# Ledger of designs, part 222: miniprotein binders against q53ft3

Target 1, 195 residues: q53ft3
Amino acid sequence: MFGCLVAGRLVQTAAQQVAEDKFVFDLPDYESINHVVVFMLGTIPFPEGMGGSVYFSYPDSNGMPVWQLLGFVTNGKPSAIFKISGLKSGEGSQHPFGAMNIVRTPSVAQIGISVELLDSMAQQTPVGNAAVSSVDSFTQFTQKMLDNFYNFASSFAVSQAQMTPSPSEMFIPANVVLKWYENFQRRLAQNPLFW
Key: E = the ipSAE of ESMFold2; O = the ipSAE of OpenDDE; V2 = 0.75 times the mean of E and O plus 0.25 times the DockQ between their complexes.

## First folded at step 23 (miniprotein)

Design Zb9 (at its last look DockQ between E and O 0.37; V2 from the best seeds 0.62)
Fold by OpenDDE base, look of step 23:
Structure Zb9 (fold): chain B 195 residues (1-195), chain A 83 residues (1-83)
Amino acid sequence: as target 1 above (195 residues)
Amino acid sequence: SPIQEEFEKMMERAEYHFEWAERYYDWGDKEYALLYFEFAARVFRQAAELAKKNNDPESYKEAKEYAEEAQKYAEEIQKELEK
């Protein structure tokens, strides 16, 4: 349902579903990450009146997770960019992921997405220093990249045929992501402003 | 009072959303601006209802006015996004 992107890394489209309404991406070597993009995959929107709360977690000096609310994704805002570089030493906040027995290594952070009612989302306040201006060149670049990715990948979306039946859900082959990435990198190398 | 404290917290949260809505709008992120104005309006309305239940007409009026303002901005941005 969700994708996660770090600049210079392969896009992640396979979140670990830790609950019916909760998804987690691992971010290895998180200390080198400045920005992360979270976006919706496929053609399945959030149910009416629902969206996603996006959290970041990193291990503290004791290896315990520190969670912070980055922001939100919705049907109207299906992708978002967050700056996480300034969060790596912050204090933790309330989060819906509980004491998950997630195997954590000291160098791995996580992005958590919780599918929630918009009303519940409205009761939360993201950390302010995670916000990124759309005027920023990186933000613009990333947004165009995501749009390009989504358009490309969605063209290969298929319904489940031989897998667990989910008639309302569309699936994108993992190889599509790789092919997109390779193509995107090639175009970027030719013209950094091709978008 | 606990009710007054809750009201104040709601107003602060709504104000936070409102301020960020303005920032996102200034940054050109109209979708986020819309979302946060809607959040602001929602929470301000909830604060207004709380004030009403607490028989505080002044707080009710204040929260309601802010809710209407936030809703107005949300509607304007929605129209912009539809063009």
Scores: ipSAE 0.734, ipTM 0.912, lowest interface PAE 0.6, mean pLDDT 87
Fold by ESMFold2, look of step 23:
Structure Zb9 (fold): chain B 195 residues (1-195), chain A 83 residues (1-83)
Amino acid sequence: as target 1 above (195 residues)
Amino acid sequence: SPIQEEFEKMMERAEYHFEWAERYYDWGDKEYALLYFEFAARVFRQAAELAKKNNDPESYKEAKEYAEEAQKYAEEIQKELEK
């Protein structure tokens, strides 16, 4: 029903279902994670009048889980990005997972999704520092990555007059890299999630 | 009174959702803007019903007007998303 994506990791599409209405993804090495994307796979929509409250759990200094409400996913907002880098020292939120017998490993964080009535979700207040514009933050991150790659690759560019002979090496013309960069930027501006 | 405190907490919560809806709209996230305007409208309507039950017509009118405003924005954004 749900997917969870962290930059540089394989997407998780097989949530641990810990109750009929509760789903969990494990996040090992959570301290290296700054953002998480939670999304609906599209195979099973929420029933009418329902949606998903999304929580982040991490162990405190005593190894006890601390849960914070990140926000929501619904049929009308099926994908969202949440910032978690600033939450790893925050205070806990009200959450429904304490009533469930969730097995948690120290030093592993979790993303929890609780399927609830929209009326109940409206009574909840997410932590404000988890909020991001998924389009703006994703676009900004992607643009920085594009600039970094282009600047790195172009730092090795030479004209043929300056080229050291290296017959055993393969070379890529610099304009191929530029064309890729320009095309990627154009596509990113048109649809930030195209890749 | 406890009922007035409950009303005020509902209004604060709805206003929080309304403000985040405006932020998401300004950021270009129309789907979240719609969601948060709808949440604000839901909670303002609940606050209006509480005020009505407690014979507080001034609070009822206030909450009802905010609910209608939030609902109006939600409807406008819904039309924009359906184009």
Scores: ipSAE 0.678, ipTM 0.880, lowest interface PAE 1.1, mean pLDDT 81
ESMFold2 (binder alone), look of step 23: mean pLDDT 90; pTM 0.890

